# VHH binders against ATP-dependent (S)-NAD(P)H-hydrate dehydratase: the designs that were tried, part 44

Target 1, 310 residues: ATP-dependent (S)-NAD(P)H-hydrate dehydratase, of Phaeodactylum tricornutum (b7fxe8)
Amino acid sequence: MKTWNDGKTIAIERCVLPLDASLHKGSSGRVGVLGGSARYTGAPYYAAMASLQAGADLAFVFCAQEATLPIKSYSPELMVAPVYSASDFDPVRLVDDMVNEIGDMLPKLHCLVVGPGLGRCPLVMKAVARVLELARSQQLHLVLDADALYMMSLPVYRSSLKGYDRLVLTPNVVEYQRLFPKSEDNNGESMEDASDEELAAATIVRKGAEDRIIVDQRQVMSCGEEGGLKRSGGIGDVLAGTLGTFTSWHAILLDREAVSTEDLPLSCWTACCAVKRATKRAFDDKRRAMTAPDVLHHLGQALDEMTRED
Key: E = the ipSAE of ESMFold2; O = the ipSAE of OpenDDE; V2 = 0.75 times the mean of E and O plus 0.25 times the DockQ between their complexes.

## First folded at step 19 (VHH; framework vhh_7b2m_4)

Design z8 (from y8 with Y56R; at its last fold request DockQ between E and O 0.87; V2 from the best seeds 0.00; counts 0 for: pae E 2.2 > 2)
Fold by ESMFold2, fold request of step 22:
Structure z8 (fold): chain B 310 residues (1-310), chain A 122 residues (1-122)
Amino acid sequence: as target 1 above (310 residues)
Amino acid sequence: EVQLVESGGGLVQAGGSLRLSCAASGFTFSDYTMAWYRQAPGKQRVVVASISSGSRTKYSNSVKGRFTISRDNAKNTVYLQMNSLKPEDTAVYYCAADYYPLFSDEGSYDYWGQGTQVTVSS
């Protein structure tokens, strides 16, 4: 399954939520994005807008107070709320406030995307770790990217998601090596790294020219769709948000008992195909001028073409 | 049809107590954040207390320690116990419900009751 046409039939059947006139608002995906800081406001925007452009009904952004006005000004389509303020840096209140505000929303989401523009403030990471534990306790699907992947490279945070299979990680090659170090020596002995087993149940989207879908350190699928020849900042955020939508659709279909937990890798593969095809369209249009907004612009069109019966 | 019906208001002497109730119908009560707002004559309507679907409570500074919000999901009812009442608590009290309160402006809840008058005499 290297290109969309190789897997189109099964992917449409198991991963794509049908359009139909009887749908209720919010029934085609409710995606949360936990990210955005005083320093980084664009990344959560790209992720949340990608979720909408891929077909989610609602996208919620949980960000730093200092990021709310910039993100809201990028688009009125996003529901944006502050969950902490860098200028009011009370360590005890910050963690509890973030956890409380986000925690009440978790049962109302199909998927939480964590990491875009989140930053690496230790207190924010502590609060996010508690949010991840709450999300797991409710079986909420998670997509972790960017600074959330950094968190998962730290043993103190990785262990809380041990064995969780409603979990998608989106590392590039470098991030993947950090998450899954392998140790061996030349005398025929292998030193097993126990931390590598902690995330074995997760679906890994290892990003590259060919996106590889990995579960339990085994590649189960790959996406070889042509993208563009230009690497643009923000395309990873577009993928994270697109994964948010397909993971939300997976959660909806799972709840209807129409698919099984083993179909999550195929949902991730489908999202990769959509973003690669959107990138190809954007690159053909813009060439060296292509930026992430161009990819975002083409995402809905690419998905429509992928799923249209003609 | 969504309805929020407040009751329990009235006239009370300063230092006294009242208990407000709000009976809800027409929506899935347990999914909503419930809140009490109040509006004094000539003033803007302001939040007094809220209780989330997970029973997390918040209070305005002016009522902390004196008022207690609670909910009974089996009866689709939210309550406001008001103790140590002061003349400045005199207002029309409104019950309100919101599904996504974190993302709403304070005065833009989804549903509102018609209000119940609370008058605290000096």
Scores: ipSAE 0.520, ipTM 0.797, lowest interface PAE 2.2, mean pLDDT 89
Fold by OpenDDE, fold request of step 20:
Structure z8 (fold): chain B 310 residues (1-310), chain A 122 residues (1-122)
Amino acid sequence: as target 1 above (310 residues)
Amino acid sequence: EVQLVESGGGLVQAGGSLRLSCAASGFTFSDYTMAWYRQAPGKQRVVVASISSGSRTKYSNSVKGRFTISRDNAKNTVYLQMNSLKPEDTAVYYCAADYYPLFSDEGSYDYWGQGTQVTVSS
């Protein structure tokens, strides 16, 4: 499948949560975003907002205290909570508090997006690692992006999610090479590497001009939808958030026994199509002036057009 | 209908003990953070103790070491064991439940009981 039309029917059936007015708030997806530091506040916002624009009911942001006010100021639609402070010098308290606060929320989420604006503080990474372990133990769907992908490139953290099949990674080309050294030949073809076994169960969305969906070291799908001609910061975050929604829907549908774990790649592919189409719309509208907010603006419309059954 | 019903309050001598119970119904108890609040005469309502859905506990400084909060999910009940009671512990004690405590202010819990009177005499 390359274009939306190639997989539209099956994707709508298996990946898109039907609209239902009888459902209570939260039933159409509760997405958490673990990210946002004193230095980075935009990325978690884009991810969280994207999840809402894609159709999730609730978006939660777990961030540094220093990021809380800025993120809240970006949008009142986000639920934002500080889970640590950059000024906290008690490592035990910082890690424990972060793990405990987020841990209590994990059962209430359908998906946790990890990484946007997270930073690379060792203590935070330590806490995040514990959160990931907890999430895994609870079989929570995970989307890892940005700094979370960096974490996975570190030997100390890489094995933490070994064999976990409710995991989506969203590396760009550089991040992919970092995660999977020598996994591609000079022609970009996948090569088998034993080192890849640790994350082999994950669904990988390799971002690019054409997004590639990779499972078990093999490309299974690709998104050939046209995007914009401009690369703008934040679009990756938008994709991460959108994946959060579709992954949440997968979780919900899985719980309903309407789908299987094997459908997760299709959900990811669908999300990619949505973001590409939104980006195309944004680009057509703003051209060289396109930025991430423009993509967000068009995301809902793009998805609606994709999923509307005439 | 959601209900929180407190019990176990009463009159006790200083140094004595009481065990409060709060029976919950009408919601998925195991998913909620439960808390005990108290309001003394002429004072504002304050949090005494809380227990998360994961059974993580927090206590106010005034009751640390003396009070213990616990929960029984099978019985949809939260408890407050109060030991070494002091006259200053005299208050109406309220049970409360919250689904997203991380995103709530103190006192902005989703559900509240009617309260039970605890009186500690000198």
Scores: ipSAE 0.700, ipTM 0.859, lowest interface PAE 0.7, mean pLDDT 93
ESMFold2, look of step 19: ipSAE 0.492; ipTM 0.786
ESMFold2 (binder alone), look of step 19: mean pLDDT 90; pTM 0.913
OpenDDE, look of step 19: ipSAE 0.615; ipTM 0.822
ESMFold2, fold request of step 20: ipSAE 0.513, 0.450, 0.508; ipTM 0.799, 0.773, 0.790
ESMFold2 (binder alone), fold request of step 20: mean pLDDT 89, 89, 89; pTM 0.907, 0.906, 0.905
OpenDDE, fold request of step 20: ipSAE 0.697, 0.695; ipTM 0.858, 0.856
ESMFold2, fold request of step 22: ipSAE 0.502, 0.503; ipTM 0.794, 0.789
ESMFold2 (binder alone), fold request of step 22: mean pLDDT 89, 89, 89; pTM 0.908, 0.906, 0.905
OpenDDE, fold request of step 22: ipSAE 0.695, 0.694, 0.700; ipTM 0.857, 0.856, 0.859

## First folded at step 21 (VHH; framework vhh_7b2m_4)

Design j1 (from z8 with D105E; at its last fold request DockQ between E and O 0.88; V2 from the best seeds 0.00; counts 0 for: pae E 2.3 > 2)
Fold by OpenDDE, fold request of step 22:
Structure j1 (fold): chain B 310 residues (1-310), chain A 122 residues (1-122)
Amino acid sequence: as target 1 above (310 residues)
Amino acid sequence: EVQLVESGGGLVQAGGSLRLSCAASGFTFSDYTMAWYRQAPGKQRVVVASISSGSRTKYSNSVKGRFTISRDNAKNTVYLQMNSLKPEDTAVYYCAADYYPLFSEEGSYDYWGQGTQVTVSS
């Protein structure tokens, strides 16, 4: 499958959560975003908002205290909570508090997106690692992007998610090479992937002009939907959030025994198609002036067009 | 119908002990953070203790070391063991439940009990 039309029928059936007016708030997906630091506030916003625009009911942002007010100011639709402070120099307290606060929320999420604007503070990474372990223990769906991918490139953290099959990684070409240095060529076009047992169970969305969906070191599908001609920052965050929604839907459908774990790649593929189409719309509208907010703006409409039955 | 029913309050002498119970019904108890609040005469209602769905506990500084919050999910009940009671502990004690406490303002819990009077005499 390359174009949306190639997989539309099966994707709608297996990846899109039906709308139901009788359902309570939150039933269509509760997405958490673990990200946002004193220096990075936009990325977690884009991810969280994208999840809502894609169709999740609730988006939660777990961020640094310093990022809380900015993110809240971007949109009142996000539930934002500080889980650590950059000014806290007690490593034990910082890590424990962060893990405890997020830990209590994990059972209430359908998916946790980790990485957007997270930064690379060692203490935060330690806490995030523990959160990931907790999430795994609870069989929570995970989407790792940005700095979380960096974490996975580190030997100390890479093994933490070994064999975990409810895991989505969203590397770009450079990040992919970092994660899989033995098999990835400089162009990122190689079909040969390095043997990596630690991440073999993950679904990998290798981002690019054509997004590639890789499972067990093999490309299983690709998104050939046309995007924009401009590369703008934040689109990856939008994709991460969109994946959060579709992964949440997968979790919900899985719980209903309506789908299987094997459908997760298709959910990812569908999310890629949505973001590409949104990007195309945004580009057609703004051309060289296109930025991530434009893509975000068109995301809902793109998905509606994708899922509406003619 | 959601209900929180407190019990176990009463009159006790300073230094004494009481155990409060709050029986919950009408919601998935195990998913909620439970908390005890108290309101003394002429004062604002304040949080005393909380216990998360994961059984993580928090206490106000005024009761640390003296009070213990616990929960029994099988019985849909949260408890507050109060030891070494002081006259300052005299208040109406309220049981409260919240689904997203991390995102809630203090005192804005989803569900509240009617309260039980605790009076500590000197």
Scores: ipSAE 0.716, ipTM 0.866, lowest interface PAE 0.7, mean pLDDT 93
Fold by ESMFold2, look of step 21:
Structure j1 (fold): chain B 310 residues (1-310), chain A 122 residues (1-122)
Amino acid sequence: as target 1 above (310 residues)
Amino acid sequence: EVQLVESGGGLVQAGGSLRLSCAASGFTFSDYTMAWYRQAPGKQRVVVASISSGSRTKYSNSVKGRFTISRDNAKNTVYLQMNSLKPEDTAVYYCAADYYPLFSEEGSYDYWGQGTQVTVSS
């Protein structure tokens, strides 16, 4: 399956949560984004807002204190809270406090997206690693992007997610090579060398002109939907957030016994199609002027058109 | 219909103890952070102690070491054991519940009880 029309019937059946009259807000997707630092505030916003625009009911941002007011000012729809301060130099208190506050929220989420704008402060990475272990212990779906992918290139953090199958990784070509150095051979298309045993159960979304969905060292599908001719910063964050929604819907459908764990790659493929189509719409509208907010603007309508009855 | 009903307040001499209870109904108790607030005459309502859905506790500096918050999810009840009471602990004590406390402003919990008076005499 290369384009949405090739896989539409099965993807709608297995990956798209039906619109439903519900009194309880949050029933159609609760996505957390762990990211945002004193230096980087836009990336977590793009991810969280993309989750909402793709159809999640609630998006939560767990960020540095220094990023809280900027991100709140970008959009009133996001629930934004600080979980550490960049000037807090008590390593035990920083790690414990961050883990405790985020940990209390984990049972209330369907998916945690980690990495956008997170930064590489060693103490923050130590706390995030503990959060990831706690999320795994609760069977929470994870989408790792950006600096969380950097963490997965470090043996100590990579090993803690060994065998976890509710895990989505979203590397671009460079990040993919960092995660799987032996894949640098022969155009980087060898699937037998794409992942190791520690990450074999994860769904890997290798981003590019075609997004490739890889499980257990094998490409199981690809998204060849036409995007735009302009590369804009932040589109990767939009994809991470859109994946947050589709993995949340997968988790909801899995709990309802409507799908199986083998459907997660199709959910990821569906998210890739949505973002590519939104990007194409944004590019057709804005051309050289296109930016990530334009992609966000088109995301909801692109998804609606993908899933609407003929 | 959500209800938070405090009990256990009263008059006690300085140095004494009281145990407050708050019975909750109308929501999934185990998912909520529970807290005790107090409001002294003419003062703003302030947090005393909280206990998260994961049973992690926090205390204000004025009560740390003297008060203990606990919860019993099977009975939908939160408790505040108050030891070594001082006249400055005199206040109306309120039980409160919040689903997303990390994202709430102080004093803006989702649900509140009617309060129970605690009076500590010298």
Scores: ipSAE 0.521, ipTM 0.797, lowest interface PAE 2.2, mean pLDDT 89
ESMFold2 (binder alone), look of step 21: mean pLDDT 86; pTM 0.875
OpenDDE, look of step 21: ipSAE 0.452; ipTM 0.748
ESMFold2, fold request of step 22: ipSAE 0.511, 0.474, 0.472; ipTM 0.800, 0.784, 0.768
ESMFold2 (binder alone), fold request of step 22: mean pLDDT 88, 88, 87; pTM 0.891, 0.889, 0.890
OpenDDE, fold request of step 22: ipSAE 0.714, 0.711; ipTM 0.866, 0.864

Design j2 (from z8 with L102M D105E; at its last read DockQ between E and O 0.82; V2 from the best seeds 0.00; counts 0 for: pae E 2.1 > 2)
Fold by ESMFold2, look of step 21:
Structure j2 (fold): chain B 310 residues (1-310), chain A 122 residues (1-122)
Amino acid sequence: as target 1 above (310 residues)
Amino acid sequence: EVQLVESGGGLVQAGGSLRLSCAASGFTFSDYTMAWYRQAPGKQRVVVASISSGSRTKYSNSVKGRFTISRDNAKNTVYLQMNSLKPEDTAVYYCAADYYPMFSEEGSYDYWGQGTQVTVSS
């Protein structure tokens, strides 16, 4: 499936929560974003706001203390809380405190998006790795982007998610090569034993002009929807947050026994279509002036257009 | 219809002990963080102790080592065991509950009890 019209019927059936007057607050998706550092505050904002604009009821940001005020100043609609501060000089307490506070929230989420603006501080990465282990132990769906993908390139952190199938990774070409050495577009090369299968159960969204959806080293679908001609910072974060919403909806539908675990790739494909179509709308409107907020502005309208029965 | 009903307050001599209880109804108790706050005359209401849905506890510095918060999810009840009481512990003690406590501003818990008076005499 290449464009939205190719897969619209099955995607609406299996991936989209219907609007319903009987729903309670939080019933249509509770997305957490673990990210944001003193240096990088915009990325977690774009991811969390994209989750809301794609249809999630609640978006939570777990960030550095130093990122809290900037992110709150971008929009009052996000629930933002600090989970660490650089002033703590006890590395055991820093890691334990961060893990405990986020851990208490994990049962209240449908999906945790990890990575946007996270940074690469070793203590923070150790805490995040423990959070990922806890999330897995509770069968929480995960979307990993940005610095969380960097973490997955490190063997000490990669092995803890071996075989986990409620996992979405969103690499671009360079990140994909780092995660899966010896595999991208290498025609004619001999294949080694399956030492690269640790993340084989994950759904891989390999971003590009065409977004490729890969499971178990095989492309199962692709999104060829036309986007915009301008590359704007923050679009990857918008996709990560949109994936947070569709993965949350998948989790909700899975709990209702309305879908199966094999439908997660289709949910990811649907999110890719939504972001591409929102980007096209934003680009047609703004051209060279387009920025990530323009894509956010069009995301809800693009989804409404995609899901309306005419 | 949510209710938090405190009990166990009263008069006690300095150095003594007292046990507060808070019976909760109208919500899924095990999902909530429970807390005790206190308000001395003329002062702002401040947190004393909290216990998360996972039973992790936190204490203000003024009560660490003397007070113990606990919960019984089968009885929908949270407790505050207060030992080595001092006259400065004199206050109205309030039970509070919050679903997303890490996102709550101080004093902004979802639900509050009516309070129970604790008076510690010299």
Scores: ipSAE 0.526, ipTM 0.803, lowest interface PAE 2.1, mean pLDDT 89
Fold by OpenDDE, last read:
Structure j2 (fold): chain B 310 residues (1-310), chain A 122 residues (1-122)
Amino acid sequence: as target 1 above (310 residues)
Amino acid sequence: EVQLVESGGGLVQAGGSLRLSCAASGFTFSDYTMAWYRQAPGKQRVVVASISSGSRTKYSNSVKGRFTISRDNAKNTVYLQMNSLKPEDTAVYYCAADYYPMFSEEGSYDYWGQGTQVTVSS
């Protein structure tokens, strides 16, 4: 599948959660975003907001204390909680508190997006690693982006999610090469490397002009939808959040035994299509002035057009 | 209908012990953080202890080492064991439940009991 029209029918059936007015708040997806530091507040906002615009009921942001007020000020629609402080001088307490606070929320989430604006503080990474382990133990769906991908490039953390099949990675070309050195030939075909076994169970969304969906070191589908001619900052965060929603829906549908784990790549593909279409709309509207908020603005409309029956 | 019913309050002498119980119904108890609050005469309601769905406990400084919060999910009940009671512990004690305590303002829990009076005499 390359274009939305090629996979529309099956994607709607297997990836889109039906709207139901009788459902309770939160039943259409609870997405957590673990990110946001004293230095980065925009990325987690874009991810969290994207999840809502894509159709999740609730978006939670777990961030540094210093990021809490800024993120709350961006939108009242986000549930924002501090989970650590950059000014905390007790590393043991910092890590334990972070893990405990987030740990209590994990059972209430359908998906945890990790990485947007997370930073690369070693203590935070240590805590995040423990959170990921907890999430895995609970079979929580995970979307890793940005700094979380950096974490996965480190040997000490890479093996922690070995064999985990409810995992989505969203590397760009550079990040992909970091995660999988020498794994691609000039034609974009994956080369077999034994080192890739650690993340072989993950669904990889390799971002680019054409987003590629890779499973078990093989491209299984690609998004050939047209995006904008401009690549602005934050679009990756929008995609991460959108993936959070579709992954949440996958989790919900999986629990209902309506789909299988094998459908996760299709969910990811659908999310890519949505973001590309939203980006195209945003670009057509704003052209050279397009920024991430414009993409967010068009995300809902793009999805509606994708899912509406003629 | 959601109900939180406190019991176990009463009059006790300083240095004595009481065990409060809160029976919950009408919601999925195991998913909620449970907390005990107290309100003394003329004072604001304050949190005493909380226990998360994962059984992580927190205590106010004033009761640490003396009070213990626990829960029995099979019985949909949360407990507050109060030892070494002091006159300053005299208050109406409230049971509360919250689904997202991390995102709630203090005192803005989802559900509240009617309270039980605890009086500690000198």
Scores: ipSAE 0.680, ipTM 0.846, lowest interface PAE 0.8, mean pLDDT 93
ESMFold2 (binder alone), look of step 21: mean pLDDT 88; pTM 0.896
OpenDDE, look of step 21: ipSAE 0.610; ipTM 0.816
ESMFold2, fold request of step 22: ipSAE 0.494, 0.493, 0.520; ipTM 0.787, 0.794, 0.801
ESMFold2 (binder alone), fold request of step 22: mean pLDDT 88, 88, 87; pTM 0.891, 0.891, 0.888
OpenDDE, fold request of step 22: ipSAE 0.671, 0.674, 0.676; ipTM 0.845, 0.845, 0.846
ESMFold2, last read: ipSAE 0.469, 0.477, 0.523; ipTM 0.776, 0.776, 0.804
ESMFold2 (binder alone), last read: mean pLDDT 88, 87, 88; pTM 0.892, 0.886, 0.890
OpenDDE, last read: ipSAE 0.661, 0.662; ipTM 0.840, 0.839

Design j3 (from z8 with L102I; at its last look DockQ between E and O 0.86; V2 from the best seeds 0.00; counts 0 for: pae E 3.8 > 2)
Fold by ESMFold2, look of step 21:
Order: C-alpha cells, then structure tokens, then sequence
Structure j3 (fold): chain B 310 residues (1-310), chain A 122 residues (1-122)
C-alpha cells in the first residue's frame, strides 16, 4: 500500500475507532507522553496535542518540573505533571520517585509515547528504562521516538524490550542506521549484526519522503502520500503523538478481540497517511511559512476526510 | 453515588493512639489513590498521608514514623493508624479519593468525606 486510497477500506475497518457515545471518559484513547526536560518543552507538547487532534480523549504529559509551566502555557488541554526536577533533585531518590509516579498511571493508559524532549540525563534514562520494563510487564503499547530511540541504540536498554510486539519505533534514516547498523562492508570491512534480532517483533516506522513500515527486518508496507516540500521541526513529534492515538485505538480493538497484534503495522501506516495529508494541507496553505503548528491545525480535518463514510 | 464515610475519631490523651477508617462506595476503589487530609481550626486543609492504587505510601514530615496509612481493597476501606498523638494533631480528618492524583492541584481530589474530629488533650 502506497497511498490512503489503496488501503482505506481495511484501515477504516481495523484501525479507526468508531465515533460514538463512550461509556467512560477516556474510552476513545488515553495517551501518555513521557518527555520534556528543562531544555526541551515544545516536542512533548506537539506529541500530546497531536494525540488529541487525532482523536484521543485524554493526553497526559510526564515531564521535568521545569517544563511543566511552559507546556501548560502552550495549551490548557493537556494534563501535565512533573515527575522529576532537573535543578532540585535527590540523586538517591530520583529513579524510584519517577518510576513510582509514572508506574501508578500505566494501567490507566492505552499507549505511552516516550522520547520527545526527554534529554539524555543518565539518571532520567535509568528511570525511563525501568518504566519501559514495567510498561511491557503490563502489555502496554509503546511508541519510542527521539531520545528513547537513542536509548534503544544502547544494548543495556534494548535487551529489556527483546521480542516485544506492542512496540513502535519511529527512526529517521540516521536513527535507523544507529539502531540497525549496516551489515554491508565498506570496501571490505565487515560489521557485526547480532543486535538487530532483539527488535524484530517491533513495528518500525522509518520516516522519510516515503515512510516505510518494517517488521522483522522486512518492509511490510509503505506510505507514499504526498507531504509538503518543507522540513519543519516538530513534524516528527506530531507523528509520534498521532501514532500514540492509533496504537491506543489498536489496543482498545485488540482488547475487544476485533483485531490481532499483526494489525499494529496497519495502524502505524494509517497514522503516517494522516500526518502526510495534514502536512500537505498545511504546506498548500502556508508554503515557506509552514511550521509544525500548521500541521497540527490540519490534522483533525485530514483525518476526518480520510475516515468519512462515502 | 460516591460516598466516603470516616469513622474512628474522638478524644484521646497525648501519646495515645487512634485508628481512622474510611468506607468507600460508588466507584472502583482499587483504581483510586486514597488520602487523609486534616484541617485544624482556622487553618488550610493539608495532606497527611496517601496510598496509591499500587499501595505505595507517602507521608507528611509531621507524621512520618507515627502514622501509617493502609488499604483493604476487598473491603473498600482505607485506614489511618495514628500513634504517639500530639496536641498539634488535633483537627478534622478527611478521607479523599482521586483517580489522576499527580495531575491534581493540591486539595483538588475528586471525592471527599464529611470528616471526623480528632482531639488530642494535653
């Protein structure tokens, strides 16, 4: 499948949660975003807002204390809570405190998006690694982007997710090469390939002009929808958040036994189509002036057009 | 209808003990964080202790080592064992419940009980 029209019927059937009156608040998707640091506050906002604009009922942001007020100032729609402080922390308690605060929320989520603006503080990464292990133990769907992909390039963190099939990774070409080192030689130089099998069960969204959906080292589909001609910072965060919503819907449908775990790649493909179409709408509207907020603005309408019956 | 009903308050001598209970109904008790707050006359209501849905506990500095919060999910009940009571512990004690506690502003729990008076003499 190359464009939305090629896969529309099956994607709507298997990946799109129907609009109807929900029995409980949050029945149409509860997405957590673990990210945001003293230095990086925009990325987690884009991811969380994209989740809402794509149709999730609730979006939660777990961030550094120093990021809380900036992110709340961007929009009141997000539920934002500090889970550590970068400037006023106890290094003995930081990991346990983060894990405890986030861990109590994991059973209340359908998907956890990890990485946007997370940073690479070693203690924070240790805490995040324990959160990922806990999320896996509860079969929580995960979307890993940005600094979480950096974590997965490190063997100590990658091994804890070996064989996990409720896992989505969203590398660009450079991040993909780091996660799956080239096995081809470079004029006679051999490269080791042992670590690539650990993530074989994950759905890989390799971002580019054409987004490639890869499972078990094989491309299973691609999104060739036309986007914009401008690379704006933050579009990757919009995709991560949109994936948060579609994986949440997948988790809900999986729990209802309406789909199987093998349908997760199609959910990811659908999210890619939505973001590409939103980007094209934003670019057609703004041209050189397009930024990530413009893509975010068009996301809901693009999805509505994609999913409208006839 | 959600109800939180406190019991076990009363008059006690300094150094004594009391056990507060809070019976909950009308919601899925095991999913909620439960907490005890107290309000002394003329003062703001403040948290005393909390226990998460995963049974992780937190205590204010003024009660650490003296008070113990616990929960019994089978009985939909949260407890506060108060030992080594001081006159400063005199207050109305409130049971509270919250589904998303880390996102709540202080004192903004979803549900509150009517409170039970604890008076610690001399």
Amino acid sequence: as target 1 above (310 residues)
Amino acid sequence: EVQLVESGGGLVQAGGSLRLSCAASGFTFSDYTMAWYRQAPGKQRVVVASISSGSRTKYSNSVKGRFTISRDNAKNTVYLQMNSLKPEDTAVYYCAADYYPIFSDEGSYDYWGQGTQVTVSS
Scores: ipSAE 0.341, ipTM 0.720, lowest interface PAE 3.8, mean pLDDT 88
Fold by OpenDDE, look of step 21:
Structure j3 (fold): chain B 310 residues (1-310), chain A 122 residues (1-122)
Amino acid sequence: as target 1 above (310 residues)
Amino acid sequence: EVQLVESGGGLVQAGGSLRLSCAASGFTFSDYTMAWYRQAPGKQRVVVASISSGSRTKYSNSVKGRFTISRDNAKNTVYLQMNSLKPEDTAVYYCAADYYPIFSDEGSYDYWGQGTQVTVSS
């Protein structure tokens, strides 16, 4: 499958959660975003907002204390919680508190997006690693992006997610090379015989002009939807958030026994198509002035057009 | 119908003990963080203790070491064991339930009890 039209029917059936007026708030997806530091506040916002625009009911942001007010100021639609402070003088307490605060929320999420604006503080990374372990133990869907991908490039953290099949990674070409140095040829193309046992069960969304979906070290599908000519910052965060929604829907549908774990790549592909279409619309509207908020603005409309019956 | 019903309050001498209970009904008790608040005359309502769905406990500094919060999910009940009571502990004690406690403050709890009076005499 390369274009939306090629996979529309099956994607709608297996990836899109039906609208139901009888459902309670949160039943259409509760997405957590673990990210946001004193230095980075936009990325977690874009991810969280993208999840809502894509159709999730609730978006939670777990961030540094220093990022809380800025993120809240961007939108009242996000539930934002400080889970650590960069000024905390007790590293042990910082890690434990962060893990405990987030840990209490994990059972209430359908997906946790990790990485946007997270930073690379070692203490935070330690805490995030523990959160990932907890999430895995609870079979929570995970989307890792940005600094979380960096974490996965480190053997000590990579091994903790070995064999986990409810895991989505969203590397760009450079990040992919970092994660899978033996999986790329000189032209940056994926090699089917690449050996990486630790993350073999993960669904990889390799971002690029053409987003590639890789499972078990092979490309299984690609998104050939046209995007914009401008690569603005934040589009990756929008994709991460959109994936958060679709993975949440996958989790919900899986629980209903309406789909299987094998449908997760298709959910990812669908998210890619949506973001590409939204980006194209944003670019057509704003051209060189396009930024991530423009993509967010068009995301809902793109998805609506994608999912409407002819 | 959601209900939180506090009990166990009363008059006690300084240094004494009380055990408060809050019986919950009408919601999935095990999924909620439960908390005890208190409001003294002329003062604002303040959090005393909380216990998460995972039984993680938090205490205000004023009651640490003296009060213990616990829960029995089978009975849908949260408890507050109050030891070494002081006159300054005199207040109306409220039981509260919250589904998303990490995002909540005093004004954002989902459910509240009617309160039980605790009076500590000198």
Scores: ipSAE 0.353, ipTM 0.701, lowest interface PAE 1.6, mean pLDDT 92
ESMFold2 (binder alone), look of step 21: mean pLDDT 91; pTM 0.923

